# Designs tried in a protein design chat: VHH binders against Putative pumilio homolog 16 (APUM16). Part 2

Target 1, 332 residues: Putative pumilio homolog 16 (APUM16), of Arabidopsis thaliana (Mouse-ear cress) (q9fie9)
Amino acid sequence: MANNNSFSMSTMFNTIQEILNEEPLTVPSPPSRGGYSLFHIRKAEMDIQRIFNFMTGSEDLKDDISVLDTGTLMWMASLMTSDCDYFMVITTNKNGSKTLQKLMGMSDDMDVFFFEAIMRLFIHVMTDKYASYVTIQGMRVFQQDKRELMYDQILRYACFLAGDQYGCIALNEIITDLDDPYYRDQLLDIVANNALLLSNDAYGNFVVQHVLKLRDSRCTRNIADKLCGYCVELSFKKYGSYIVERLLEAGDVPMATVVLDLLACKTEMLIRLARSEYGNFVVCKALELTNEILTADLFYGLVNRLMPYRHLLHRSPRSKIATILDSMSVPN

## First folded at step 8 (VHH; from u02 with T31D G56D N106K)

Design w02
Fold by ESMFold2, look of step 9:
Structure w02 (fold): chain B 332 residues (1-332), chain A 124 residues (1-124)
Amino acid sequence: as target 1 above (332 residues)
Amino acid sequence: QVQLQESGGGLVQPGGSLRLSCAASGFTFSDYWMSWVRQAPGEGREWVSSISWGGDSTYYADSVKGRFTIARDNVKNTLYLLMDSLKSDDTAVYYCAARLYPGSYKHFYQYDYWGQGTQVTVSS
């Protein structure tokens, strides 16, 4: 295999690690003292600066969260969520996001502050590389009534988020963590109903791949149905080929749908696909997976179309299709 | 019948390593999201780690992140937990658990199958 043939959480994990290794954002500057005395500095501005320093500071200081009393934690939660700018500066900071995630779930009363701030800023939070993990943490630890309201927003913005660089990662994490069949099935249906659009999107294809890895039979069949007639076109493309390979692996019905789509195109097109940079892997996987007794009709359908062109397929040394065909030339 | 059987527990010195195994039978192992959950004496259950169906996604509790590694072998129907840099706080009975779908790591009632557990003791 010359490239990644399937979407993996390991690939997304590496992307997340790269994002998390960026330097912390600059904390907002305190008020200027150039022309005026300290009498103009208000208590809230001094207090928010202390919160900024604590939330965004080094990991060593943050080890002590568990020793803070409830009153201090409630004061922090109230003040940092009192202004949209305060909340966004903290949550879009790498350390601030991580610290906030540790505070979430500690107290239902504190969580009200975090929930309200997230909901007011939902799109801004979900499309930020660090703040989106605050929402993901809320989905894991908030009370059920709050999570249900967050699910409603996720469903409303699902396609928009799927097309965003950070939104797609956050959406996939939420899909992984969904434990409510009502919201899970609706979200999966939204992804499946938009599968062709998302499969052709630079970020949305990762959402389709992720959903296929859940191995939900209903969702997988729905995706296969929506992609039926497009599998050859997709297989010429880097990300489209990954999705077609995932369908081939997903079960008998999705596999048959893909293979029948391959067999429906002209032999000239099938050979072009078999010799292409990404499509050769799709054709090879289709041969490998249908080479079983129960799918022999599909297997020999492909073999019979490819065998006359075995010579040309040997000229594609990165492909093992010719090797498979050579094994079929011996009488049984 | 469905069975999850843990093994590999034992007594180890602080800083030592152990490898836990969980042999699965009676169900399609590759269709299940697998987890390790531990319970220290006199305490409730604590989620340790989870791994996706194909093994391409792994998740860890903060208390074990960087020290423990979860893995699975879907050919041998076996779940693993490699535990490095063990501490006295890691002393617990470790359970293998299976669920069809992911979900909140706190929702133990959503696991369909549980093992009998294997004792890990880190002597101080």
Scores: ipSAE 0.000, ipTM 0.108, lowest interface PAE 20.1, mean pLDDT 80
Fold by OpenDDE, look of step 8:
Structure w02 (fold): chain B 332 residues (1-332), chain A 124 residues (1-124)
Amino acid sequence: as target 1 above (332 residues)
Amino acid sequence: QVQLQESGGGLVQPGGSLRLSCAASGFTFSDYWMSWVRQAPGEGREWVSSISWGGDSTYYADSVKGRFTIARDNVKNTLYLLMDSLKSDDTAVYYCAARLYPGSYKHFYQYDYWGQGTQVTVSS
C-alpha cells in the first residue's frame, strides 16, 4: 500500500500565502537623502525618463553602454531599482530586459542593486515573459552568495513557477544552466516529487518533459515511481502521453513501470487507450520497445491482451498497433 | 507542539561508530526535508547531511562523505544518522533540523524546526 503522500495543494497555497504575508525584507531605506529641491525632483524625473528611453531603446543604443563610466552606470542601476514599479516597467519590456541583462555582471557593486530588486519582486519577475530572463542572467553572473539566495527562492517556489506560463520556461532554463549538483538535484527532486501534479498541469507538464529529457537516471526513476498507477490516465491526454512516452524511452525500469500499468488496467481501458487520439502512440511505443528478448514477457503480455481485439484496432486508420499484431499472427 | 528529540550521542573512541536518532512529533514528518547540523565548541554551525521527503535523495558535507549515512523512517517519524570511522574533529553537538522546502545548506535560518541536540565526543 504505497502511502500516496498527496502533496496537499492546501499546503502549497498556505505556504504561498505565508510567503505573501511575510513582510518584504525591509531593505534598509536608502539613507534619507535630504530635501531634494523641486529642481532635483524634476531632474530626477527627467533622468527617469531618460533612463527608460535608454534601456528600452533600439539595440543600436546598446553600444553606448560601453561608453558610460562606472559612476554613471552605478547611478543608473540605483535609480532603476529605487522603485519597484519602475524596475518592473523596464524589466518587462523586451529591450529593457535585454539591456538590463547586459548591465548585470559588469560590477559587483551594481549587481547588488539588481539582486535586491529581483529578490523583492521575485515572483513577479519570474512569471513575466521578459523579466524572467533577468533572473536567469543573475543566476549566471551574480556572486555565489547572491545566487544561493536566489536558488532558495527558486526552490521554494519551484512548483508555483512550474505551473506558470512563463515561469515554467524560466525554470527549465535554470534547470538546464545549473552546474551545481547540490542545487540541481534538489530542484529535480522537487519536480519528481510533484510529478503527478505537474504532469496534469497545463504548464507543469513541460517542466516534467524537460526534466525527463535531461536523462537524469535518479530523477527519471523517481518520476516513474510517482507516476506509477497513473500512466494509463496520463496517456489519454496530449501532454500526458508525451510524458509517458518519455518514460518508456528512459530505460528499463521506467519502461517496465509504464508497461505494467498498461497490463494492470482493465481490458476495456487498454483497448480504449489503444484507439485513442494520443494513447495509441503510447501503446504502440510500448510494443515497439518491449519487443526484445529481455522484455519479451512484457511484450507478449501486451500482445495477448490486445490480440483478441485486433479487429477493433484495424478500424483505426493506419493503426501501427494492428500492424504489429498482424505480424505476430503469421505462423512461422 | 512541534518537537525534535535527538538521542544516541555519547563518548566514542576514534574509529568508532555511533547511531543518532531524532524523533519527530507535532508535525507531518514526511512533508519535511530533514537535516543534521553540528556545532563544535567555539565553532559555528556546520551542515552535516540532508535527506529528501521520502528519503530518495541524500546529501552530505565533504567532511563526512563516505563515513556518515542519513536515513529516515516516515512511519516511525524518525531521522537517523549512522556515523562510522569517527574522528576527533567530529566532536560536536549534533542537531536535527526540519525544513519544508530544500535550499542552501548554509542558510540555517531557513530551517523551520530544531532539536535540542545530542553531544558526540570522539576522544581517545
Scores: ipSAE 0.521, ipTM 0.820, lowest interface PAE 1.3, mean pLDDT 88

## First folded at step 11 (VHH)

Design y03 (from y01 with Y109R)
Fold by OpenDDE, fold request of step 12:
Structure y03 (fold): chain B 332 residues (1-332), chain A 124 residues (1-124)
Amino acid sequence: as target 1 above (332 residues)
Amino acid sequence: QVQLQESGGGLVQPGGSLRLSCAASGFTFSDYWMHWVRQAPGEGREWVSSINWNSDSTYYADSVKGRFTIARDNVKNTLYLLMDSLKSDDTAVYYCAARLYPGSYKHFRQYDYWGQGTQVTVSS
């Protein structure tokens, strides 16, 4: 009785909630507003608005940034990151995000401010449509030590991010950009280990598809192993069918895994799949890819199971499966 | 009680070989990434090698690459480090460490469990 301690989704959610409830690292309290003259406050307010306008302006800011001295840029960076809400307002803005990405990498000292802000607001930034690109840019231009810390966060929240509308995009970009096998392999393992869950998720399926496109043999095999016994069910779904097709194309072992699932399922289910909106492509691809000398046993296995029902398959408009079967019925 | 116990350290001549072992108990060994970390006298901790839970992936510091081999036996709950072509610079206390959650191998504070270490001395 192998206690498959299925990491319950509930535990992940609870852990995320716990993390969200963890008291923000005591950011040193902004200097007590006490002693600033009304003049300083107004100046500060004006500066805040000016910076916002500058960052979110539609004009090609490339020229404007180049005119700013290092001290001014540092001051701006400091001010933008001094308040989490203010930083979020800028980073969640389409133009603001772009401008920030341009500023990132200009100096190591400036990058410290951006790094700290990203880390404080990591989940918020990574799950935002525009702000997530700031993190991606950070992973490209920040010093190695900062990137490593960011990797820790990415790894920690990888499954969560994979299931998020914008997080999944960011995660895919990060996976693509990774040059360190240690981190890359860990992310791939997380995806592979959660392949069944992610494949059935509205956004997670994109991550699985993306990882399969990378053609990492180890990862692909692991995904195939995790999806073994579930390929038929997945093939009825739009995005699931894409994943299964990718497995068929990935090599002999993943292909065999899929085909064996097709061969092991009930006949009624196989025929339903072959006639289904998305499953027909999977079955067709399986036939096409197994029609080789080395995999002839798999091919004929499928043909033999499908052949008695060819009349049903012909009722489907433009059934390639039926065509393949007909070609096999021609008496030499 | 969780325990990691290193063994196999000792004195060896340059060019020699050693095999370190780390016996694990008190936790599900197969669920953890395992690591070797060393600390030379007066120096900070240095990551040496890592192995994932099913041994399909191994990682090495550049300083030991090609000379050291990390392995694990999940049935015996034991981690190994085969050290060949030892150099004087390899002299250090070697620690076994375990980590459940993914993360940077350089972030030692995030490791869940540590052994007491075993001394390796490479000297003529």
Scores: ipSAE 0.439, ipTM 0.780, lowest interface PAE 1.4, mean pLDDT 88
Fold by OpenDDE, fold request of step 12:
Structure y03 (fold): chain B 332 residues (1-332), chain A 124 residues (1-124)
Amino acid sequence: as target 1 above (332 residues)
Amino acid sequence: QVQLQESGGGLVQPGGSLRLSCAASGFTFSDYWMHWVRQAPGEGREWVSSINWNSDSTYYADSVKGRFTIARDNVKNTLYLLMDSLKSDDTAVYYCAARLYPGSYKHFRQYDYWGQGTQVTVSS
């Protein structure tokens, strides 16, 4: 009796909700701008606009970065990160994000500013179309201590990020880039433990698919275990079917898990699946793979269940399943 | 009350072996990642090893890799550290620690529970 210590997603979601409900740490209001003369304010405003223009300008700026001295770059970095809104405006801009990525890694001192900004705005940055790439770049070029802190955040919000339109992309990239097994395995475990939820999610399914493509045996097995009993239902769905197909291709154990689900379901359901828009590919792949690996019991199990309904399967245009079944009916 | 109690420390010669144990109580031991952390005199804390909840994954610092083995018994609520080929540099207080949620092994503040530590001294 495997004590399925179901780290209930509910606890993670509750914790995330609690964190999201935590009033943004009131960034201490910048110290009351003492009497900065109108002149200083104007200069500062001009500088802000200049920096913005520089950062968000056309890609031809590569040449301009090389001309800037270290002091200027440091100043720019400081200014860009001095205000969260300003940083977000730059980072969420397509060109701004690219430019920022180029600046990252040039200096450890500069990276401190970027790191701090990312950490303050971690969820916002990670769930943005362009800003998420800045975080990815940080995970590549920042010093190890900074990356480790970022990993903590990633791990904390991994499930949330997986379900986000842009977060899922960033998460996949981060998982791919991870060299440290300690962090990688934890992320994989989070994905695997939440495989059913993520597989049914519009964006989470991409993370599950991605993780399966990594061919980590432990993770794949865990995913298969979590999806056991749900493979048929998933196969009716577009992205679910992709996941199930990946499981079929992952090895003997995951394949068997899927096939056993197909064999265990009601006959009507199996036939519906075989005739469905996406499920037909799953059933076909299951037949093909079980035949190739000579898992005779699984293959013939499927064939025997499907054969009585061959006539229905032939009504489906270009049914590969019907073709396979026909090939089996020819008495040698 | 949550308790982690380390034992098995002592004086050993270079090249010798020790087995540390950590007895856990007051919490669901099997739900936690377990860790060994050491602190040498005058030095900061150093992560030594980690093991996940079901023992399918173990992790080691480079300094102890190939020499130390972490293990756990969830039935006995006990964490182990087998230390082989001990060196003078391994001299430290060794702490058992537990963590429920994923995170960096180097972020010691995020560990939920700590033992009192056991002294390991490697000296000729």
Scores: ipSAE 0.424, ipTM 0.771, lowest interface PAE 1.4, mean pLDDT 88
Fold by OpenDDE, fold request of step 12:
Structure y03 (fold): chain B 332 residues (1-332), chain A 124 residues (1-124)
Amino acid sequence: as target 1 above (332 residues)
Amino acid sequence: QVQLQESGGGLVQPGGSLRLSCAASGFTFSDYWMHWVRQAPGEGREWVSSINWNSDSTYYADSVKGRFTIARDNVKNTLYLLMDSLKSDDTAVYYCAARLYPGSYKHFRQYDYWGQGTQVTVSS
């Protein structure tokens, strides 16, 4: 009885909603506008614009970062992170993100500001096309304690991120960069445990594919286990078929899992799959990979199931499957 | 009611061995990562070891690596810590803890359940 502890997307959504419903920590009301003269406000506005221009300016200006003194950089960092909206405007800008990444790691003191900003805006940053790279960079250059806290957030929102257009990319990068087995394995486990859901998701499938490419035997096995019984269904889908192909290529156990699913399905389904737009590649790959001495039983199992319908397979343009079957029908 | 009950602690000589056990009840043990955490007198909590839900992965603090072995029996709902080559510095109260959600092993506040602890004293 496979305890389908389906961490239901609903629970994640509820948790996210709960987090979103947690009243933003009342940022202490900015100290009462004491009489900061119009001059100070203008100066501040000018500074904000200057910093923005600097951060979002052309790469040629990057040489200018090296000329800035530590105090100025610290001030800039403080100002950039003093307002969440302002920080987001900079980080969501392509050049701004790049510049910020360069600033990160220059000083531990500055990194505190960046870290805090990232943490406050974690989901927003991680789900943005350019801002997510700031987090990735943080995971590379921040002190261990800060990285650990960031890992906690990543782990907490891993499934959510995996299903996001940009979050999935960031997550893949983070997984790749992780050198601590404790955190890496946890992420892999999250992906594996949610492999069915993610494989059927428009963006999550990329995470599953990515993880499979890492060729972690434990993770791959776990994914195969979770996808057991679903490989045929997945193979009809474009991205699903890629995942199944990856499983076929991953080793004997995952391969066997896929092939057994192919062998267990109804004949009509198998033939449909073999003739389908994406499934034909899966079936073909299965035949090709099992055509070895050690997996001969699997190979012949497939051949025997497909052979009676060879005539249907020949109607498919450029059917490699039919070719393989024809090669087997030649009496020695 | 959720319970974690440690046992197996005691007095041992340096170089000796102990086997700690943690009996779990009141929750689905197999769904949780399990941890050993220790606290020496006057010191903060120190993470010792972790094991994932299916025992495929184990993790150890550098201070105990090569000497301690974490294991679990999901049928018996029991966590184990085999401690070999014990040192005086291993003297502490040892706690078993459970965590459902992934996170840093150092963030003790995020652990869902804790045992009462068992005293391990390494002394000549």
Scores: ipSAE 0.426, ipTM 0.773, lowest interface PAE 1.4, mean pLDDT 88
Fold by ESMFold2, fold request of step 12:
Structure y03 (fold): chain B 332 residues (1-332), chain A 124 residues (1-124)
Amino acid sequence: as target 1 above (332 residues)
Amino acid sequence: QVQLQESGGGLVQPGGSLRLSCAASGFTFSDYWMHWVRQAPGEGREWVSSINWNSDSTYYADSVKGRFTIARDNVKNTLYLLMDSLKSDDTAVYYCAARLYPGSYKHFRQYDYWGQGTQVTVSS
């Protein structure tokens, strides 16, 4: 049998149990010693093992779905979703996730089983590398009434998902795909209202960056408002500086908000920021973007604060701040 | 004590207009999304319209788009529904509702506060 996953079936069940942080599931614990054989497993367990093998098998053989009758597909859907362990072992497998995605949308009656399993296991599905795409596919292909209930769960857990390494990716895909403005705007509002917390998070910052790239004026304004007063402290940080740079690029009002924050701090702090590992990029981008006729007051506000200290800025990282300031001086 | 008190309902002819108001007290009105939900006799509840906490986004059911306008006044803690071009199908009790945490507009059990409702009847 192919080793698509380095784990044994029993290891995969134990891993799922640990991730779920729930009561032990109905699937029997694997035998730890001899004296028990898979051939003595009751008929239902043999059937689920065949379903596991089919669902997790080679992707090149998946056209076999088309040769199965509707009754067989319904039976498979019912059995593989009958137990949390069965569903999770299939959906956390790379091929199992892909196969399940192909089954989704084929029949509304079959989709009920998939929907109920996803909702029961929502957090565990959404925080897994492969299983999260099963939920994304459901959001694309399920009937509207099911999708609306899934939106409720997404909205409820949005901040938790944003802080997860796979949840943030899945959440961003959902944000991109979501076409209903009522649910989309609520999701964007959650991200914006939590922008400071998320911007400081190793994974949440990617969600903030993603919504800023959507160029939604309302969401961008809300994020800028929530981060107002924090742009300097964020700019000292790896992930925070990315967010501040995206705000600078997002439009005239967010840019002005950031630059006014920079100008509001003590000159010593602004110089320290301009010399810092991450903040030098923020200050440089602020100078580049404000160097226009309509924002000249912001530009010269920064230049006037930095120019007396330009000798300290030549020690900066590979930033071009000193070059910009020197271009205001008499040529050699 | 949280209260949502609707007013402005009544009897109106088809094509007419009404303005509903909902006075809020006992909670921080400006933190909440506000909603109008209606219930026709013998029918389930139907979402009508929503407005976010600062009025920068408004949403409408397809059945009322272009005819109804939702608005709020966070200084007076009041929600409004301006209803134009009223039809017989608009006859219902209209409820004001508040929700702090986002979610599906169809999950009425997740709404935090409900008003007592005001009757709108569109007849003849």
Scores: ipSAE 0.000, ipTM 0.381, lowest interface PAE 13.1, mean pLDDT 82

Design y03 (from y01 with Y109R)
Fold by ESMFold2, fold request of step 12:
Structure y03 (fold): chain B 332 residues (1-332), chain A 124 residues (1-124)
Amino acid sequence: as target 1 above (332 residues)
Amino acid sequence: QVQLQESGGGLVQPGGSLRLSCAASGFTFSDYWMHWVRQAPGEGREWVSSINWNSDSTYYADSVKGRFTIARDNVKNTLYLLMDSLKSDDTAVYYCAARLYPGSYKHFRQYDYWGQGTQVTVSS
């Protein structure tokens, strides 16, 4: 049976051709003859299928963008963005996304079409492997007023994006690129305010980790504050333990927050954590980092709770905790 | 019911100071970014200052930097604006505003709650 999408596209092509024939087209001077000359494309029937093939075609043919006049590019932008399906088919294609990124920033008038399409389809674009980079490029090249509206949407959906397989990657790229303190601080605050939820998420934990790697002392303190009281629970978990280790490394205040959580739990729970698959690394790092003059109270707080159970910790395979505790005893 | 009640406005000479307060009720104050926005006669709204949830970040319009100080008290659910070195072009109605979802300070439609405003007049 006939492909319904193919039949629908054929009808749209006929309609598009009728519209194009009613408007004057800018015709550049003919280039040299060739099989894929842009002169042939401009003289030939302009349609959405040809635009799709051009946008998604191999990288070797993309240098031809520079020879298209502004009027042709403007009409292409209008057609590509006139329908949600057109825009998404192009931008979810690897080559289509890259080609569109090259068109962005060339003309403020063209950028209006791209901006409106991105905003209409924001969640679909941001959760796609390739289309999300169209939004990232817009953040780099669009006029300030458009970028501000895009930041509003990013901030509004930040937690949802952080929990998405591709959204978390796109969000991290935006965090890396963002220099405006007002928007940057708001985005970092959203991550920090939701740090517990995100730290327990398969994709969101990577956003928390990325933000901690920025070494922004304000954001790091806010994350530590929101995770206060939960560090033991997190340390039993694969992703949570890594977040807690990052907090231990992040500075004196986040480190103290983690260690005080460890000291606040019952000794039986601390021993279970020290013997656990992921938590042993947290306890070991806490001992290593607090083993300094200024943190001696935290260090010996941990040692005093762990030392009576040294024999159980030796039974844990390959744990360094027992070795550290042994070094606190008289050598001979 | 949600309410933002500004107070502390009035008439002051150039170079003088005022302290605005905004009492909040009916919502979880500590979850919101808080803002001051002003509107001069015959003008559109102009953002003045913002403060985040826990007071560790404050932001000011260039026109008020160094003269105005924003603060909040999450125990009393109160927002403050200390205005020093006042100028005649600071004359405006000053609004307290709250926003749960962060965004551009220019997008006033996206602010969740607004106060009724308090008049500040700087005149000789």
Scores: ipSAE 0.000, ipTM 0.493, lowest interface PAE 10.3, mean pLDDT 82
Fold by ESMFold2, fold request of step 12:
Structure y03 (fold): chain B 332 residues (1-332), chain A 124 residues (1-124)
Amino acid sequence: as target 1 above (332 residues)
Amino acid sequence: QVQLQESGGGLVQPGGSLRLSCAASGFTFSDYWMHWVRQAPGEGREWVSSINWNSDSTYYADSVKGRFTIARDNVKNTLYLLMDSLKSDDTAVYYCAARLYPGSYKHFRQYDYWGQGTQVTVSS
């Protein structure tokens, strides 16, 4: 039947191209003095430097925020979001990120400043260890109209974020927190429709694994369908093998899908997989999970194809499969 | 050339039923989320319903939930809206729309393709 994937490799390339064409973000030096008038430059530099010191200070700043008046807080929000370099210096700092998260949700008027800065810098924020949590906090505390616009950006850049070490973590947090089925189902569909690409990625595999652990039956079925026919290829790869193991664990139907893929390949390929650095773990788990009366046909399908080659599997540094096969050679 | 052509609109009495169709051509229909959006006289556009590319998820505005059913046929490249228990509030021009890249259903400028619309009139 036709496989109509709207979130294709082409979509991912377009998203990446948009990111690559963005103006590079630079981390600023502290504001410098001009050669013009020290009076005007000094005041502006001191004001922003005061904000930097406050925002990036100790985690115990919680009490200091509560004693600040609304006018001071609005002044701070306006100044620290007035320049993308200022915003990024604050949000990429561990304490700066935590302090900003505490300011968010206090005032809808302040939140406009934070929202606009996040949206302008969305990819840079979402791919940073600390700044990404500012966006996550916004999705928790901002008004619904702002949150919907943020979900648009999440959906637009989902595959790129999934391929980033911090973006994948942020994306997984968002997937966990999403309660609106319209946006949640779209995000899950993007992950499922790109499951092959993501499963081959060093960080994207964590997003696929996370979605599988949600145990959403529709999404799991869609992932299994998209990976059907590719499980052997994936199992040779470090990141692909993680996904195949998670699919084996996801339920009887996904497990059967993987095992049937293993059985469908040529015996020489199955042996190569069983001796490989990553694939041996997949084959071993498939044997362990199918060793039940209801899956005996799958289990003995694997055993019968591997058994003639057990001497080669003994020579492998990954000989756990050989141990299982040896137990099959002993009379009961 | 990309084309979305709605049909099946008309005049109907309250409590009646209509089936709208939208024939698609010039693009790979099965790659797109499909949508129905309506515009009542003197009003802005209102999202009605959406269906993902393989029909395993359907979504409805609160105003039509339980009365309208969205469906698609990827072999015939056709989108449907079955409207039951029609009310005077349902009077509008109904548009078929397609979107490749998902996003907020409220941001109509981000939809890739639009039909010309079909008039549905429910007389009280």
Scores: ipSAE 0.000, ipTM 0.378, lowest interface PAE 13.8, mean pLDDT 82

